VH-VL binders against Protein cereblon (ohgt). Designs and how they scored, part 31

Target 1, 230 residues: Protein cereblon (ohgt), of Drosophila ananassae (Fruit fly) (b3m1f2r157to386)
Amino acid sequence: LSRVPGVDYLEHILFPGEVLPFMIDGSLFDDEMPGLDGLIFGVGFPLMQPPEDNPHKLYGVTCQVYEKGESGRQLVFYKSRALQRIVINCDDIQGPPQYIARNPTSKCFSKVKILPEYFLPEPLKCVDMGSMSRFRDIPSMRDKYRRYQLSSTPWPADACQEYAYEEIVERARKKLEIHKIDTMPRCPIQLSFWLVRNLHLTEKMMRLTFLTDSVNTRLQLIGSTLKEES
Below, E stands for the ipSAE of ESMFold2; O stands for the ipSAE of ESMFold2 at other seeds; V2 stands for 0.75 times the mean of E and O plus 0.25 times the DockQ between their complexes.

## First folded at step 14 (VH-VL; framework fv_roconkibart)

Design v3 (from u3 with heavy chain Y110K; at its last look DockQ between E and O 0.72; V2 from the best seeds 0.00; counts 0 for: pae E 2.4 > 2)
Fold by ESMFold2 at other seeds, look of step 14:
Structure v3 (fold): chain C 230 residues (1-230), chain A 121 residues (1-121), chain B 112 residues (1-112)
Amino acid sequence: as target 1 above (230 residues)
Amino acid sequence: QVQLVQSGAEVKKPGASVKVSCKASGYTFRNWGMNWMRQAPGQGLEWMGWINTYTGEPTYADKFQGRVTFTLDTSISTAYMELSRLRSDDTAVYYCARGSSSGDSIWFDKWGQGTLVTVSS
Amino acid sequence: DVVMTQSPLSLPVTLGQPASISCRSSQSLLHSTGKNYLHWYLQKPGQSPQLLIYLGSNRFWGVPDRFSGSGSGTDFTLKISRVEAEDVGVYYCMQALQTPYTFGQGTKLEIK
């Protein structure tokens, strides 16, 4: 049978792109991969949402180990990076979950579901078609109307991504130090997570931005915090 | 609807034993440990220990070692605490509480309603 | 065993005024990861305890933002910025760094 990934708990939210350092008994992760680099495991956030809202779901991220240190006789220091948002059916968890910050001493595994990242370009209308519709009945204008109708289709996703970013990027630049701005990604998916990591959002906003599968909505939520004044 | 429902009040004589049940509902029972506390009338809270709901391994506070037994019936999501050789100073309200995970039961985010155990001659 | 000492044990407060409860441990509760394994609970009259603050300073779900926890190591404080009638009850700190987990004696908060 295929092995399922190891899973541990984390008491705070971790977004894709963040680094998660930890220490564990060195034997716990060796079973998953030959050598240490590239091991993929999950971390779940049991305090992501109120216990009453969804008591059987555990949201989290996958993490991939990219660096190993040596910390003691049995405890090994690792660095990992969060990759993808996940959700876990709590009934699929095998083993007693432990908090990764407490140096896990036992194995815990679960099937995980990778959460999607939707980026839906905003449809762009070039002209109000209602005002143009009266040209359909004029024979000399029929070809122009059909040509105009074809030009009203949404732009390709690559052409639209600049429009989604401009206002948010401008507002974010006002709050960020110059050295952080140099690392701002252009990909809207990566940008949405990068902004959460580099802006000091409230706990409520961090939860909302994590739980949203729509990158467009996530960016809008982040943008709304940049408009706030007090 | 995370709930912990405990068994009803008990009156016992010294030397007897009592078994308090704690039925969990609304969550995956084996993923969160079960802790037991007591509170003597007008007094503070005292931790008695906990049980790993996945493995069934109990941990007892030293004060209760040898008199308390924690058990589980995972088929009905129920934890049990049995205290033997009761004394009058065991009169207290006994609480079960869900721990932060089955491997690390560090904070208690849901408590049962409490079970009054009265030990009197 | 880690001894937890609360002060004051009785705290009469005027409605709408701030309140502060101290908790001191006989050993540091700061874990090597930078987390303090100190939690606060409220037991309202006739009710079971409820979690207020976990890991020193984090509010649990449904806890009003007028409650805050602070401190590190051996000295911890629970503050209520404006006391309301529903805040009456007994407040307990608890350490969970090492077994046996231990509670403070409790602080009974009353409205004058």
Scores: ipSAE 0.616, ipTM 0.824, lowest interface PAE 1.7, mean pLDDT 82
Fold by ESMFold2, look of step 14:
Structure v3 (fold): chain C 230 residues (1-230), chain A 121 residues (1-121), chain B 112 residues (1-112)
Amino acid sequence: as target 1 above (230 residues)
Amino acid sequence: QVQLVQSGAEVKKPGASVKVSCKASGYTFRNWGMNWMRQAPGQGLEWMGWINTYTGEPTYADKFQGRVTFTLDTSISTAYMELSRLRSDDTAVYYCARGSSSGDSIWFDKWGQGTLVTVSS
Amino acid sequence: DVVMTQSPLSLPVTLGQPASISCRSSQSLLHSTGKNYLHWYLQKPGQSPQLLIYLGSNRFWGVPDRFSGSGSGTDFTLKISRVEAEDVGVYYCMQALQTPYTFGQGTKLEIK
C-alpha cells in the first residue's frame, strides 16, 4: 500500500499519460506539503462504476506535478501527468474529498493500492528449435528463448491468435493524424493507454479498458473498437 | 447497496418545527455530502442547502437562513433537517440526497424516498 | 440567485419520436476549467428524482444512451432520441456553479 499526500475527486476517467492541470491556494499547499516539483498525488473517479457494484472502492490514478504556471501570489497554476492506476478503500480516506477542478486542496489523504499492469509477450510462431536462435539477442524474446530451449514441446499453435499487436498498431495508424502517430509508444503498456487517449472511445469502453489489469485484454478491447468502424 | 431512508410523514401546525431524518447505508457516509430539497404539491424542486458530512459544516440557501438547521449523527450515518416557524407554504415533500463529495456537493446521485410535511391550522 | 428557465413546461410526445428540452440560465454556468455546472434530473411519477446528466453532457451510470445533453454557458438542451414509455415524468435542469443551487421549473413529458 502506498500513502499519497493528497487525494481529490475527478468527474471523468483519466488514463496514465494524460495531463491534469489544476489551480490551488499556494499558501495552503506550502503549509502542508513538500515542494511541488515532482509531487505525486492521487485523483479518484467516483463515477466510474455503478454505486451498488463497489460502494467502498474508489478507482483512480496517481499524478505527478511537472510544471508550475504563472499565477498570482495566492492562486498557483500547476500541470501534472497521470502515472499509475490505483484503487482506494473509501474507509481509508482522511479529510473531506472534493473535486480537484473546483476545490483543489491538499487536505485529503489516503492509502492507495497501485494496480498492476500485466503483459504476456507476443507468442512465438510454431518453429523448429534451430530457427529459434535469431531470438536470443532480442531483449524482449530472450526470456522466452531461454525457457523454450529447456522445454521439449513446441508452443501451442492456437496461442498465436490472442495477441494481434501489429494489427492494432496498423489500424490505429490508419485512423490517426500523422503528428499523433509520431508519438506512438513502443511499450505495450504505454501503447494501451496512448490508444485510449487518441481514439475517442465510448464511455463504456473507457471504463472497461481502465478496469482491466491485463494489457493484452485492454489492447484486444481497443482493437475490437477499431474493427467495428466500417 | 446505497440507500437513503427518510422518516415518515408529519402533520404540523403553523409556528411549530419539524425534524426530518435521513439514514444512509451502503457507503462511507463521511465521504459524500448531504443535500436537502423540497417540493411543494404540484410544484418544482427547491434546493434548501447541504451539509459537509466530514466536518459538519452546513450551507443554507438564503431563503431558509435562520429557519433551517442541518445536523448529523455520524455514529448512525444519519443526517437531520429541522425547519422552524412553519407556515402553510412550507407544506412539501422534503428530500435528502447524497452529494458528489463531502468537500463539495454539486450533483445528487442518490435520493431518499421523500417525507411529506403538511402544515395546516 | 441564478434563474433557470426551462422550455417547454409541458411536452406531449408520440412514442418512439425524439424530444428536446431547453434550459437557460441567467448567468454563464461555464467554469474556468471548461466544465458547465449544469445537471439534469428525471422525476418519474410517484418517485424521487434521479440523476440523468451531470456537467452538461455526461450520462450518469445506467442512463440509456438515447439521452444526451448539450450546450454551454447559458443555453443547454436535453435530447431523447426515441421516447419510450418509461421516460414519462418531469425533467429538471439544475445549476451548481454557485450557491444557492437552483432548478428550472420542470418539463412534464407525457406520451400522447
Scores: ipSAE 0.492, ipTM 0.753, lowest interface PAE 2.4, mean pLDDT 81
ESMFold2 (binder alone), look of step 14: mean pLDDT 94; pTM 0.955

Design v4 (from u1 with heavy chain T106I; at its last look DockQ between E and O 0.80; V2 from the best seeds 0.00; counts 0 for: pae E 2.2 > 2)
Fold by ESMFold2, look of step 14:
Structure v4 (fold): chain C 230 residues (1-230), chain A 121 residues (1-121), chain B 112 residues (1-112)
Amino acid sequence: as target 1 above (230 residues)
Amino acid sequence: QVQLVQSGAEVKKPGASVKVSCKASGYTFRNWGMNWMRQAPGQGLEWMGWINTYTGEPTYADKFQGRVTFTLDTSISTAYMELSRLRSDDTAVYYCARGSSSGDSIWFDYWGQGTLVTVSS
Amino acid sequence: DVVMTQSPLSLPVTLGQPASISCRSSQSLLHYTGKNYLHWYLQKPGQSPQLLIYLGSNRFWGVPDRFSGSGSGTDFTLKISRVEAEDVGVYYCMQALQTPYTFGQGTKLEIK
């Protein structure tokens, strides 16, 4: 688990890559915390899941401050960028959580668990298992090889089409303004989060896409919103 | 399952004090503030203030400043509201409600069942 | 203090018909972050209030999608697309932009 020196609440979901501007009371700064430049902190989303599912888990993201604004007033302006999805055990939170938009006045800390991002670059139609056998002999890859082996059966063409990375990208290009397309990342992990930011997904789809660790599944969920009548 | 259970109804004379308890369960108590509201018979809701459940620092609505005290017993996840120098117009149902965070209480997602306080001779 | 005014105060509605409740604030509830600090609660007969809509337009968990909130600044509306028997009660708007937090007078929804 990683320790994050600041944890605040955010009333909506924030995805990796998004900018989070905020203001904070400069009176919180001292020799131990002279400012926030370069600081990595956490924001949690208390309203992302139904309260009954797990009332002691808080999902969120890490953010890193990259820009400091005006000073000389009581409030100091910062910009941050979301980096990684996290989960927090609420019992690990030290200090009173506050909503970052309400200008936090107290320090709040927690241990966080950084959530993984899994990506398999292509669905398989035919695989030379000889080339894949090397992963069977590596202890840390043994379980992954077995899961990959179970998924290596040839898929029907329409199922492979649904998994096709290029097809999801092309459908998204048809829905988006050309100036946004120029900012489309090539990395599948970054792309999956970029698409969420640039498509107007329902709250349910936002939640589902945030909670999956599989980039392939996240892209499939996004792709299901891009089907067109034709 | 998030639950707030309040103490039972009370009958008081003018000039007395009343202390209402609110026991929380099903969540990390110190991470969510506690708000207090009241509702006079046949009337609407009135916010009395809230308490930061981590620091114990209260915020009172000006109308109640000097007469109300919010306290906590975090060992049993319980918040208390004490109203002193009661008047007959303090007759109301008093509610506790969980706030949106312990440091910044903006909306109230779970409410206690209410405690009727009747002030009469 | 921010004054919250609801209209109508009494709202008889036929089952299955839409309903609309207005809430006006004496000051803008729009925060610099673009959020409106206006919430809606329902108090069913004999029950505690329950949160319906937070921050102007967001449905809380378990709230049916026939409920919707809209508006910005000083004028807000709660709509029920199709009134059901379980919807009877008193509806309150509340501002939480600044203390003291204040409620509207309530709108009593009844089935005709």
Scores: ipSAE 0.542, ipTM 0.790, lowest interface PAE 2.2, mean pLDDT 82
Fold by ESMFold2 at other seeds, look of step 14:
Structure v4 (fold): chain C 230 residues (1-230), chain A 121 residues (1-121), chain B 112 residues (1-112)
Amino acid sequence: as target 1 above (230 residues)
Amino acid sequence: QVQLVQSGAEVKKPGASVKVSCKASGYTFRNWGMNWMRQAPGQGLEWMGWINTYTGEPTYADKFQGRVTFTLDTSISTAYMELSRLRSDDTAVYYCARGSSSGDSIWFDYWGQGTLVTVSS
Amino acid sequence: DVVMTQSPLSLPVTLGQPASISCRSSQSLLHYTGKNYLHWYLQKPGQSPQLLIYLGSNRFWGVPDRFSGSGSGTDFTLKISRVEAEDVGVYYCMQALQTPYTFGQGTKLEIK
């Protein structure tokens, strides 16, 4: 759905919130690209999936430039921050893709699809309808009583455990260094990406957590790696 | 399924030229560069150069500069390597291999089956 | 040109035992990003080469975890923790920091 004015390759996965420093050939700035301050561009991960899986899809992130550093001899230094997960149809790429770590020298553009971040609300707590039954005998209260009954269906206790991400937070605190815990975000979306960066997950688990659009599922996957081993 | 299929074996006389084709399938051809290597019988691998499949710009190893030409036919996703003024020490298996990107080819993840070129008087 | 030197050139190993192959470059292959532009390939008998390890230490897809790459700068090592019959072939290191890209001489791994 969206178009980004730059697409480069990165040989490893980058998660939203991570910083990506890079250098680029300053000669690219004299035409219709005068500089990169505030620019949003795409970075694709060609090695995230097995080559046989969807050979025409490229997953990645958008990044936004937030700092221009000192220029080198011919190269200009920038810092960027990953924002959103994306997917690219490889047929939409215009220009020769280059690895951002190799200091791109060519313009490369593509349409991208921004991937969603879904988070389900916490389940309702169980409510004892017995104490509410007195209101059924009052005509003006019957409508409210009926609405409350419909809205108060309890979740099974075991299922509610999986949706209470506070337990995942406490498990993570047991495994993390104190100085890292001070930076733990409260937002579930930010937390899911922060945990991936700080828990040293396997490459397979990093791939699975990147590809998941459900923040709840991502947190559950991360939580499964936090369980105790014998 | 990513696949590189090369043309068949060739027997040539010294002084002749040979043109090896490499047909790619299963991926977006213009996004991944094409490299050429050779391997003399019983010997190791030697990189000959690569071609940017988007721009058509070749890069040749110094040893082959002036004798080798890389070309493309993007309409059929095919790369070509032509080696001229053949000598007996050009007898080798020639490989194409897909590079890491069309703008910067730095590792080779898929290789063709190889094409034996024999140069004999 | 960057010269790549492998040792040993011939490596007979007992099935199930570890193996180690050394690769040395005439120039540092370390990029400022901390990545080494050194790759490992395996050419099984009668087959084309296949990528095993890219950028010094990363296993390519489908490569068993008994393969590992290590080293930095000018000295690199490929290790196989338990050699299996399917691992027989010639192993090549390759540098891709500078053109022309150059391969080592190859290490022929055989079961004894």
Scores: ipSAE 0.617, ipTM 0.824, lowest interface PAE 1.7, mean pLDDT 82
ESMFold2 (binder alone), look of step 14: mean pLDDT 94; pTM 0.960

Design v5 (from u1 with light chain H31S T33A; at its last look DockQ between E and O 0.80; V2 from the best seeds 0.00; counts 0 for: pae E 3.6 > 2)
Fold by ESMFold2 at other seeds, look of step 14:
Structure v5 (fold): chain C 230 residues (1-230), chain A 121 residues (1-121), chain B 112 residues (1-112)
Amino acid sequence: as target 1 above (230 residues)
Amino acid sequence: QVQLVQSGAEVKKPGASVKVSCKASGYTFRNWGMNWMRQAPGQGLEWMGWINTYTGEPTYADKFQGRVTFTLDTSISTAYMELSRLRSDDTAVYYCARGSSSGDSTWFDYWGQGTLVTVSS
Amino acid sequence: DVVMTQSPLSLPVTLGQPASISCRSSQSLLSYAGKNYLHWYLQKPGQSPQLLIYLGSNRFWGVPDRFSGSGSGTDFTLKISRVEAEDVGVYYCMQALQTPYTFGQGTKLEIK
């Protein structure tokens, strides 16, 4: 593994679950050198953010090699799968970064920070405020009534539709070929990344959905594009 | 904010040398290679070579082999290009430009303002 | 050296009309990884060049979507769907598959 850098550049955004194929000069991995199967490495996307946003941060993903593919005498083909979103402080990078598509020849390593994925399963439902209404007319209780009312008021119906997991899934079915629908995951976290991979989002939307740690927000962003692509 | 600021215009005699500086700011200097181009008055662009800013290893275009030297001062994030044995046809605007990475360099996303070098008797 | 040939060298266009610039390489620019190492730059009057398109077809950050790159191997095209006044300048293609990297001659785009 000493011949493959631990962190490489990738000229486009890659989401968790996507396959990243690459080739390496096989003359560097003769019978004295280990192969790459099982290797976990990072790829960063230097062109994901506007140049002025944060030139010292590099967003990316971890990838794991899972298959040694077609091999020629000079070139060894590998497949990897993106696992987790990461962010790298560029000042932590050790070695000269190279693009994975240019057949990396140098070791390049960095500490990485794993980005979180979190999901809130359902929007808040309306709570019946009937027994609390009498507190509205008592001056000493008005602050408590207002606080309870704000915490229990349901979301507007049109906002709930934007947040509805089931509606996003149904809209996606209308846009996708039947064989792709067979691979649609049930897990909301995996589904959010699967939808990005399969719906051919705009470059702007790809960046926005990658940067979002909330699965709910990511699904909302995806849902907005499904309305526009009709 | 990424910037490349080059040294000022120079007038030289044939046979002399010139050294152009390119000071980088707003990014991690060693992660992005530095390329050098020139453009004669009214003419197109010509690539002169690049330097790996992490290792200091230069690559020169064949036309300039033996006459050009690329160096770095990483403590001040500055790249240098020195062209020796100047001829009148070396009169041009010289540009530095940041490459796509320090380990290889294919596209140039930020360019310096250019440095006019005039070679005349 | 890889020779890059642009056509036309001068391109007068009417504001709001499409424009197309061709770039031909003496050798294939397609890597074994399936990437075309052909980049496009614009040099506006009195300015340094700026990157428009990298790897044949990818728009650089901030480049309007009226610019598009296409082609593969030896033949490449830069298209502007609706020319605007700010698009005036000299357009260069550049190959970066192998050193020395080489530019085309440039195409000067002007408003009629």
Scores: ipSAE 0.545, ipTM 0.803, lowest interface PAE 2.1, mean pLDDT 81
Fold by ESMFold2, look of step 14:
Structure v5 (fold): chain C 230 residues (1-230), chain A 121 residues (1-121), chain B 112 residues (1-112)
Amino acid sequence: as target 1 above (230 residues)
Amino acid sequence: QVQLVQSGAEVKKPGASVKVSCKASGYTFRNWGMNWMRQAPGQGLEWMGWINTYTGEPTYADKFQGRVTFTLDTSISTAYMELSRLRSDDTAVYYCARGSSSGDSTWFDYWGQGTLVTVSS
Amino acid sequence: DVVMTQSPLSLPVTLGQPASISCRSSQSLLSYAGKNYLHWYLQKPGQSPQLLIYLGSNRFWGVPDRFSGSGSGTDFTLKISRVEAEDVGVYYCMQALQTPYTFGQGTKLEIK
């Protein structure tokens, strides 16, 4: 768990890979903000989930500054990129939390827990049992075929459809502008976040996909939304 | 569950003071500011001010400046509003409401049940 | 002080029909960060106010999707696509761009 220098509120959900531009009072943070590039801070989404569900948890992302612009005498423009999903115990927050859109004037810090990104392997596809049946009659292979038969179980055809990542990608391509398709990542973890950023999901689906630690489940949720929107 | 429970109704004479309590539960008290509103019988809502629950710094609407005091007891997650030199036109239901954060207070997502204060001779 | 003006002040509506409430501010409520600090509340009979819409157009948790907020700057609208019996009460807009925060006069929605 790393301690981030600042934690601010954001009134909407931000996914890893998204750009977060903001302005802050530069006179309060210039000397305490390390180098022009690389500053990491947290943003929390106090409105992402039902207030009665885990009322002491605040979900959010880490962001890293990659560009500092010039603004007026008091306000400094920055661009940052969301990196990792986090959860914060609200009791660990030190300082008065403020919304980043309201130009925070006070430092606010917290320990954060970085949420995992689990990628489960696809289920094995059906094995062609007919091609292996001839080995049952060969004495030297009889015991090996029996062991293979016991360890191999074909997935039902219906269950295999739930893990059709290529179909999810193809349906997404039909909804996307040609220019955005060129930026589609190959990594399943990055792809899951990229799809959320580019597909204009409902707020409910954005909350569900943000809260899921399983990349496979996140992709399946996105896929179910694409079918419903089609 | 987020909940704000206010103290009971009060009847006061003109010139007296009243102190309304608002006990919060179900969230980290210091991370969410506390606002005070009132509503005279049959009338609309009026914002009286708010208090930063982390610093304890109040902000009062000018209309109430000098007569109202907001305080906190963070050990029991309770905010207080005291209104002095009561007049008959201070008769109203007084509400506490949780603000959007401790450092700024814009929308009010949870409200107390209200406390009727009646000022009569 | 920012003056908030609601229209109409009384709104009788037939069940199942749409309703629309207007809120106008004396000054723009659009912040430098592009957010409208205009919120909508409903006070049902005998109850405390409850938040419906924050920042002009965002529904709070548990608010049905038949409620929607729109508008920017000085002119804002709350719409109910199909009024239900539970929607009866007084609707308030409130600005929170600058202190003192100010409410509109209220719009009393009643079923005909």
Scores: ipSAE 0.409, ipTM 0.729, lowest interface PAE 3.6, mean pLDDT 80
ESMFold2 (binder alone), look of step 14: mean pLDDT 93; pTM 0.955

